VHH binders against Mitochondrial protein C2orf69 (C2orf69). Designs and how they scored, part 7

Target 1, 361 residues: Mitochondrial protein C2orf69 (C2orf69), of Homo sapiens (Human) (q8n8r5)
Amino acid sequence: SSCSQARTMNPGGSGGARCSLSAEVRRRQCLQLSTVPGADPQRSNELLLLAAAGEGLERQDLPGDPAKEEPQPPPQHHVLYFPGDVQNYHEIMTRHPENYQWENWSLENVATILAHRFPNSYIWVIKCSRMHLHKFSCYDNFVKSNMFGAPEHNTDFGAFKHLYMLLVNAFNLSQNSLSKKSLNVWNKDSIASNCRSSPSHTTNGCQGEKVRTCEKSDESAMSFYPPSLNDASFTLIGFSKGCVVLNQLLFELKEAKKDKNIDAFIKSIRTMYWLDGGHSGGSNTWVTYPEVLKEFAQTGIIVHTHVTPYQVRDPMRSWIGKEHKKFVQILGDLGMQVTSQIHFTKEAPSIENHFRVHEVF

## First folded at step 17 (VHH)

Design t5 (from g2 with F109Y)
Fold by OpenDDE, look of step 18:
Structure t5 (fold): chain B 361 residues (1-361), chain A 122 residues (1-122)
Amino acid sequence: as target 1 above (361 residues)
Amino acid sequence: QVQLQESGGGLVQPGSSLRLSCAASGFTFSKYDMHWVRQAPGKGPEWVSSISYSGSYTNYATSVKGRFSISRDNPSKTLYLQMNSLRPEDSAVYYCAKDRYPYWRGSEYDSRGQGTQVTVSS
């Protein structure tokens, strides 16, 4: 009885080509604005601007029918992002002996993530004025804080005035920087013409070095339309420690509306995002004062909360989850448009998932 | 249980130097930022200095900046404060304090030792 050994052909494991989306995300050059003054000359912040991808309107020169009203430039939407702890410039993070593992969440990388999330928007990263131990963000120009960046919220610190003036000054500085770059491109082309290289005859048969045609990278002239504050709409995003700025703005709403320019700015805010809000202050990670939230409800601002177990299920900071729940509840009871999502609920709480909220919100 | 034991305090003249030490036990020392805090008679606690868990970064109160130096030895679980150019206003009980949170979760000191007395007097 010949036992025919059935050779079980082991099916060749189709190596699923993990398309490493080598996101050669063409690192759109962020404009860095150092030392932008806000409410006063001593209150300054550093800002990063990532301009909206200009639709290359190939103006097909369709023959000009003269009467088409120049389409009013689409209302410029601006996303204002307040970073959390650990986040810094990519170059700083890669060299940081403690924070290098989080380099994917650098200010430039997050600006790029936000530019994909909010197409056709200007992305502003508003950096904290101080970092304790080069890792804890201290928003001292927006909120009264201790040495470690734990906030003490109040009604009169002037966060709205500071933010408004930062934007005014940043808009002016960005326009001036772009106008100078446009002028310097024109002046370089004018100087290149006058080098009359005299044809010295020397015959030496140097072999045809293949002129690598430097492919003119189409510097798609990002038509930086100068941002105007008057026709601008805003989305505010706080991440982790950056949420302390958003919270301070809520405390100031009642007083801030008394200034006509600040009230106009408040009315231009369409949406606010709290991304995994957290700090070490023991309380007030989420605003739960009904009187403050009642003033907030009158704005009509849409509220989104995106949190992770790293913050809202932390046993060492158990107030965070309680306050978050109460914040969402009170806003709902006040009739606000509020959404709340807990991400990564099936995974262990981690700082990686804390940062990954940027990819999923 | 977390234990912090300060030493190296004493009576010194103005302009002198002292080196404080803090022996740490009962926790993973290398995971926590560490702090020095001082309390002078009739005053509240004052933050003096902090050092990151790796020892790579330090911060100082304006009152001690350029005179004091914080350091740590993670293998021996010891925190140090080198105090130079001491002044009468530096007279206080100095406390070694552990950060409440490991790594990046936040910064707040909660656990402190018994302290060591520093007295600067002519």
Scores: ipSAE 0.881, ipTM 0.961, lowest interface PAE 0.5, mean pLDDT 88
Fold by OpenDDE, fold request of step 20:
Order: sequence, then C-alpha cells, then structure tokens
Structure t5 (fold): chain B 361 residues (1-361), chain A 122 residues (1-122)
Amino acid sequence: as target 1 above (361 residues)
Amino acid sequence: QVQLQESGGGLVQPGSSLRLSCAASGFTFSKYDMHWVRQAPGKGPEWVSSISYSGSYTNYATSVKGRFSISRDNPSKTLYLQMNSLRPEDSAVYYCAKDRYPYWRGSEYDSRGQGTQVTVSS
C-alpha cells in the first residue's frame, strides 16, 4: 500500500509591490504671513499661502514651438481654509505630545491636499488667533467665543469686515514679501548631509583650478503676484472647528451686504464647504435659523457639506447630526445648490476618518 | 458616578500662598482635561485655569497668570492649584471641573465638586 506523499505546494507569497508612492510631491513652498491685521489693528491672524502651480515656472523658452499660448491670466481663484482643532504647522504637530499622530493633517499638508483638489488656485490657510491648551482652535477675531473656542454667534461681530481686510492686507503683504527676496524658505531639506569626507589620498597634482564660478543659479523668486481682490473669486472651506467662521459669516450676511466692498466680496464667493463641522458648544454647529439661511440663499453661493460619523453620529453630541440634517434640508427648501455627503458610513466613527474627509470631498 | 472633591481652601493673608487639591473618581481621569473655576459672592463663575489630560499644556486667566500654577497627577487622580501672591480679589469658592469630552473632541465644563472656600483678607 504505497503511501503517496502529497507534496503540499507552499503557495509562493505574492510580494505585494508596495508602490512606494515616492511622493516627491515637490513641497510647494508656503509663504507664512505671521501677523496680518484685519479690520481692527488689534485683530490679527496668521496666514499661510500656497501659490497656484505654474506661477513660478519660468517657461524656459524652449526656442521652437511658435504656439505662444498667451500666458494664461494668473489664477484668480482663491481657496480660504479655516483649520480645525489640533491642526497646526507640521513642525509643531510632530512635537505635540498629545496629537503628534495627526501630523499628516498639518497646515502645510492640508494646503497641499487643497492645491490638488483646487488646481490653479491660491490656497490660503487662515489660522485661528488662539489655541486653548495648544489644541482647541479659537477664532476669536471672527466669532465671539468662550475660553474653549465655543462660538456665540451674532449678527454684528464684524467677521466679514475682518476677513475682507485680512485678505486685502495679506494680498499686499504677499506682493511685498515676494518683491523682497526674503522668502524665509523653510527648506526642511537642510538635512545636513553629513558628507563624510572620506579622506581621499593627497595626490599632489598642481593642475590649475579653473575656478568654476558657480553661477549662483538665480533662484527665480516665484513672484507670486496675488491678483486684485476685485477680480478674485473665492471658495471658503471650514474644517471641524473652522466651520464656526463660516457660520458666523452667515449670521452677518444681512448686515455685511450694506458695505459696498464687503458686498462685492460676498458676490465673489462661489462656493462654501463645510467639512465635518463640529464644536462642543451644544448648539449652532450647523446654522438652522431660517432668517439667516434666507439671506444666505440670496447669495447664490454653492454649498457643499462633507461629514463623517465622527461628528454627525456622535452620541455625546447628538445635536450635530440633527442640525446638519436640518441645515441641508432648509437650504434645499430655499432652492440653494446644496450637496451633502456622509463619508465612511460603513466604518466605525474615528478621528482618522474625520481628517480623511480632506482626501475625499 | 463622577466625583470631584476640592480641598485646601482657607483664610489667608494677602501675599500668602495656598495649594488646592481636587480628588477625582468615577471616570478615567487621565483622558480628560481639567479646570479650575472660581465664584466670588455676587459674581458669576470665572475660569481660572485649565490643564490638558496629559498635563503637557496649561492655560490661565489673565487675572491669575504668573501667580497660579495648575498641575495634575494622573496616577493618584488628583488636580492641584498652587496659588501664590494671593489677593483679596482672589477670594471665592474654587471648583474643580471635569471636561465633558475626552482628549480633544471638545472642551466644556461637565461636572464640578462642592468647591473649597478661599478667603484672602488682612
């Protein structure tokens, strides 16, 4: 009785080629504007600017192709982003003992994500003026808030005037900073390559060192000329706590339209995005006042809501999901162009998915 | 049930120091930011100080900044407030308050203890 040894062919482990997406995403240099005054000299915000792709490519005049594509007018679209809690500069986040795991959602990284989402646009990150416990974003210059950054919305805080003046001043500062070669290039790439100078041998040959004048490649300072505010169009994006700014702007619309410059600015806003809006204020995470939303409906602004179960299905903050639903419903009833998407509905509510809304909206 | 028990209050002279303690129980202390709030007679509650759940970050009201120090011991579930250079205007009932939300999900007062009386008088 010949015991046929069944050779168990060990299935060769398919080495899944981890496509190392060499994200040599050329880290577009962000311009940091450390103190930009708004409507009141005492109200200032820090802004981060990521310029549109292509403004700094000097077309090397490749000699031949006569299709002088007329230089496309500089991108006139601006994306204004209001960050949520925990979000800060990448360097700060990596060192944050409580929130370092969220470093991928730094202001620079989110600006880069937004630059891919909105090609040929300027990306402005407008930082909160205060962070409580270095984690809670407090937009005190835009909205009346408690110590923790929970908003108390009103009609006359001056958020529109502040935002408008911030943009005016930021545009002027960005033009002036680019004219002054003082791009503090946060070249993180000063990884000191410790060139271990291997002591190569002393061979004496005296040959005349033609001093190759290293022509200092004129680092063509990408002259970011932000266009005039008058010809600009805007997209506003609030993420998480940053949505309190958008909400405050809605409360102010009726009064803000009385100012001709602010009304022109309001008319230049094309789209608003609420990305997973949330705060701990117990109410008004989403604006549900019909009188406020009627004024909003008159603007013609396109509304997008992108939310996750982390906010809209939170049992501790059950008002958020209710208000979101009501917000979307009222805007629809008012005939606004509104979209609403709940992302990651098949997954457990998570902070990771909360941030991942930036990748999928 | 969440329990917060403040202690260490008393009658002290101006310029003196006092250390308040708050013993916490009934919740995972190390997951919540903690706060001190005070209430003087005839005044509303005033925020005094906050400390992050890890103890890494602190914040203070302008009125107490440079004089008061908040700290926590997560293993013993105790919150502290060191009060130096006390002033008559610091006279209040001091309350330990738990944050409503764990970690960074939000910040709001959830519950407080019975408080401890601090009286600063000559």
Scores: ipSAE 0.878, ipTM 0.959, lowest interface PAE 0.5, mean pLDDT 87
Fold by OpenDDE, fold request of step 20:
Structure t5 (fold): chain B 361 residues (1-361), chain A 122 residues (1-122)
Amino acid sequence: as target 1 above (361 residues)
Amino acid sequence: QVQLQESGGGLVQPGSSLRLSCAASGFTFSKYDMHWVRQAPGKGPEWVSSISYSGSYTNYATSVKGRFSISRDNPSKTLYLQMNSLRPEDSAVYYCAKDRYPYWRGSEYDSRGQGTQVTVSS
């Protein structure tokens, strides 16, 4: 009776190569500019800059034929974003006892979302100068506002001049910060390795401790080549309360065009986005003055409106939806390129959907 | 119906302290930011202070900053204004005001009480 030993072929464990696609998505570092003066030294704003993807690729000096006109760097596109209420720096939002649940919509996270939406563009977040109760954005440097940030629009507040000079100064500061290697980069993962030098008192002999030179990871100084304002194109985005800045710019258009530098800047604006505009001022959440909108129609700026039921179907603020409809109608009647979309119409009005407009516009 | 009842006003000397109270009813007090507003004779309403719905954040008018302290007790539905180092220019009717909007929707004055008179005089 020949006991045929069935050799159990141990199935060779297919070591699934975990392709650790550690695609270190090199978290594009945001440059924070804490105090950028506008046209008035007393008017300053904080700005966050997220550089365009690809500026850190070493031009491998392929010995290019010297005679090819260096293709003029493609006109550098800049996205200017004006945040809404609640939005702040991620570190502030995570610690905010009232707003922590909205941390995904931090300035840095929204800048990242916008960088995906607008590839090869510089993303500028222009923070409000004041926040009432650390939650209500007050754009006091752009628009006359009450204590709560409700706007009082006029034709001569100097919002265009302020914005223009903020950009001029921010571009200059971004150049100088890079040249000095003093980029205050918001690194989320900068675990301060507290090298607690434990004072090991031990007495004995000369063994050459290889000082592990903490290789300072060459913080590859992202060479932010500050784009020239003269060759730049702009997209303006207002979100929620940030739309008050866009609205104020519309009121100033007629007067602003009288300044040659501001007129050149206006002509460099390609597109404007109103993302779920809203405030508590009772009116003028959307500009509905035909005389203001006629001046706007002459610019050729493309207009996009993306709204949610949270703003345009709010029973407590019923003017918002009415004004939005009227704004879009008047722009259409004036022959402007205008699009309007209401997102999440099948869902209950929510602040969550209000913020989610950033993902779907 | 929203009811706000201010109390604690009076005649006091310069440099004295006073504590105002506002009893709130008829709404979910803990959902709304609250405000103090004052009105002096012949002047318009002046914002004095605000407190967030949780009580975590406060703001003050420049004229009262460092002298006044706003606080709230959500369980008792009471708003307070501690006023220290009172000045003649602080003389006004002080009103407790409810915010119109809950949480993050915006901020605006909705309703106020009858007010309480504060008079600072030598």
Scores: ipSAE 0.892, ipTM 0.964, lowest interface PAE 0.5, mean pLDDT 88

Design t5 (from g2 with F109Y)
Fold by ESMFold2, last read:
Structure t5 (fold): chain B 361 residues (1-361), chain A 122 residues (1-122)
Amino acid sequence: as target 1 above (361 residues)
Amino acid sequence: QVQLQESGGGLVQPGSSLRLSCAASGFTFSKYDMHWVRQAPGKGPEWVSSISYSGSYTNYATSVKGRFSISRDNPSKTLYLQMNSLRPEDSAVYYCAKDRYPYWRGSEYDSRGQGTQVTVSS
């Protein structure tokens, strides 16, 4: 029958059960890569992968002619998301004594939001390697950071190489997990086993509908083409503290493009989003150095900035708004395609609206 | 006005233990992360330890991890540092510091107390 049983506890729309069930299904479909090496063997990050369900439909229209060689997978688009402070796996956030109220912005739930925003893209969440006091995201593998994760940017830390190697290794690891052969065996066994051995604790509204039909569709979507670097393109998204990674990449452009593989990767980046960037440390939340921005302008990357009053109208951190305006102005003067939006301008600054930028960018 | 008053310092032998206290007033103590910072003569300030506003999470400098323990009592608005296995290089003025921002909004020191001297000698 119908999936209309859920209660809505927090305001978020009239479809609470449907939204919650979809988010929980997507969270269960996320592939967690718990130790992905980057540029140095001792430097690893956790990554989360979610492919949108629309990816599966493209594979199902294959000809059945045995004499014809199998077609290669189509070019892929990948969205790389760098989360901010507080954000963690859903399970950790729901049990966090200080941060449980922000559980809707878990890594998995944001991955789901991004999958809807970029429906034919592979969604990657790239988690920081250290969280100070279990809440301040510290991107030590990408940028020199103090104990709170505030950055000290430079031109040769190695963030581009680290990101590139993370992707190479993550794509290889995900291929082993998502191969077509493993799909045929494991999905069939998983559906049968889960139906018998699971105590359900369910989805009361959906129990009347044949669970195998819904689960088969979702399980099949998880088995789309494996991620591939061949002809891939990228969108990079930094949110809040995660913007420090994007900023570090800008500082490195001139030196990083001297490596042929890294230069090819840079040329595969279509778009970069800065979502409500902010951190402590007194300054340098937005890049305002003309020499750095001149190198960035030569890439032709499309730039989007989305901010809220929480960051750009904070009297305790007054530099953020000024730096944001300078960043946009300098890039515009250099001829880059840049979009700049301030959201929720008629509402009081709030942490809630800081996170809600994910819904409106 | 924010007031932080450290106490519990003194002259001790190597290998001794010492417990520092910091009495806080003039702000809502339970909303702010708290820190211990130390400064030896001729050196800049050195971060020692931090504790989250609820007391649930702590972090330590590598030089003191396993020897020092930070804690807080929010009802009494008091921060503590238990220092075990003290070494001559731990000699410094120890300061209690309040984070500038409540909760997780950001982190940087806003205020500190007068300090308490710890001297580990001979």
Scores: ipSAE 0.608, ipTM 0.852, lowest interface PAE 1.4, mean pLDDT 80
Fold by OpenDDE, look of step 17:
Structure t5 (fold): chain B 361 residues (1-361), chain A 122 residues (1-122)
Amino acid sequence: as target 1 above (361 residues)
Amino acid sequence: QVQLQESGGGLVQPGSSLRLSCAASGFTFSKYDMHWVRQAPGKGPEWVSSISYSGSYTNYATSVKGRFSISRDNPSKTLYLQMNSLRPEDSAVYYCAKDRYPYWRGSEYDSRGQGTQVTVSS
């Protein structure tokens, strides 16, 4: 009766290496520019700047030939983002009793998302000048609006002039801020040298404490190259209520081109994105005036529309979907490069999907 | 059906105080921002004040700022307007108005009550 001992092979626990992608996404520090004036000293906006990730050009000091033309700095691309309702600074949103649930869509977080979508670009967030009840964005400096931020578009409000001067002033302020930070780093190192401690003699044989070499974390000085307007290209992005700014710019195109500096700025705009445009004004959520769109078609700007059922299938705002369709159609008929995508079409309309357009456009 | 019933209006002297009330029914009061608007004889409607659905945030027209205070009681579904330091130019019919949209989808008032008359005279 041979008792065959069945050796229970203990199954080796495959330690699933949780790749903790501790992507320490080094939270790229945003520069906040408070009260940047536009063309009118009474018209000011707050701007948030997220600088392009400097390629750490490891200057390999290859003793290269002296005649290499200094590579012209790559043309600086700038993304201008106009936020929608509810969006604010992360700290404000987390404390907001009504809107805290949307904190993931803060200005800093969206700037970070846009920095991934547009690599090697400067990301500018241009805040509205007023928020009704701390939630409805009112772009009063760009477009005539009622108390609730519903736009009344016209041809002469001065949105292009305001935007151009905001950028001029913001570029100057950003350069000055970066130059001051560079100077303050140099001045801290100079003061440490003069503590000539006098050599008191005392002999006592204190044991060799291992000097923990504090690894100086190389603060990779993000070389903030100062943005230049003259060689800059632009992408404009409006999200939700922020689309009212883009719309107002279309109404002003004909008059704005008469100014040489503004015409040069218009020619530097490569692409415009309407992300789930919407407001409560009853009409003109999308520009459908043929004369305005004909002027727009002459610019050669590439147009992208990314919308969700939250805006274009809202039964309470049925004009939005109709106007969007008409906008895209007219631009197509005018021979513009236009793309249109409706996201989340299989899902119920939701505010979550309204914001998620930032991840999928 | 949405119902808004204003009360508390009357004839008062300059410098006096008055408190308006609006009883709301037929909708989820706590989901909507609420507004006060006024209309004086021969003038168009004027926005006076707004309050967020939670009551956490308020806004006022420049003409009433520092004198008027909007408040709400969500459990009783009542909106209030405390008016202090009343002036002859505050004489109007005052209307309680409901926001068209819940929460933050948009801000626009589309429904209002019958109004309550406020007359400020010596």
Scores: ipSAE 0.872, ipTM 0.957, lowest interface PAE 0.5, mean pLDDT 87
Fold by ESMFold2, last read:
Structure t5 (fold): chain B 361 residues (1-361), chain A 122 residues (1-122)
Amino acid sequence: as target 1 above (361 residues)
Amino acid sequence: QVQLQESGGGLVQPGSSLRLSCAASGFTFSKYDMHWVRQAPGKGPEWVSSISYSGSYTNYATSVKGRFSISRDNPSKTLYLQMNSLRPEDSAVYYCAKDRYPYWRGSEYDSRGQGTQVTVSS
């Protein structure tokens, strides 16, 4: 279609950027969970699930015992992605006069990129609960935040419990949805969707919208193993503003592991990725407190940092690059396995390359 | 170098309307989100409203939503706050505030003007 980046979106006339046909198909296969409670019923997040493809379920060869034992699902790997500023559902981004040019980095499209990167994993996108001016992501349910979503980290906020309860509830909701469709093989709906409306509205500092972005999945043609916490393992990925969630989790490690269920969850985390972390506030974009990082280093979690000049070479936010170097240096001195890469160093800093970190990490 | 000059305040009766304006200079106005902040005597600053750099999006504090309307005119480098159905609790000095960062780079207050007094009498 015609270029729409230079134009204000109007009713009936605006065009949008295109994504590949494969990305459009995968985007339409996402299961949207519009209201998932966390640690508190009044603290909910929207989640997207792009389910892992699999054929193991249909070729069951495990014998059953007459004592009504249920077969155990195989161990699963789950990728938990926390998006940054600007990112939203594709439909919302294409209608956004300022953000439509970044529509290729919608929640659904990034889920598709991650599914390619982690092909045997369930991909979960965990959306922030508030967006300031429809563009600045605010993770109020995970970390104390100001009006702009800049964090104030502490040891007691409860981000680990919130994340754990989100997963418990999201797994239950997704199992009910997927299992119901599998049981109703004869009940085929020509336009049935595994997409869900987002009924919640945020009134504090942003204008939230209900979104439905998923296309029909044909459950009769294949079977997917539902998400399960049994022996599950996790990779956590924060991008840009989403890194505040990972940082808050680090602050909580010492206290959070005192809870038996949370400690088991922590021990199930294999890898954490910080992708081009950045936010306003003048400091605390990367964790540089040795006492916090000492607790983290004892977990054995594999750490990856991937940054670009957009964040680490920004004169207006000069602390980001300094803090990133310190984070990597302290963890390395503590003996932790840390991979660190700076991408696009020969190119001018750009928000385009900031997003492209998803393609090169 | 950044200059923000608020005007349009005054003493009014409950239920009245006022339109505040803020003349901006010393920076590229159209690159920055803008804010209105107010402060009553003996109180801390209170965020009132924000508007994105193009004017396409706005946010309001719950206490003013539905009564106040923020707008901007980028060619004239002017920010506005239309205040309708004023209440005694709206009495404060109102400040125009520039965001620290352009476009998508982040959001944070940078500088504000001298303010304009709004007084809604009992």
Scores: ipSAE 0.669, ipTM 0.862, lowest interface PAE 1.3, mean pLDDT 81

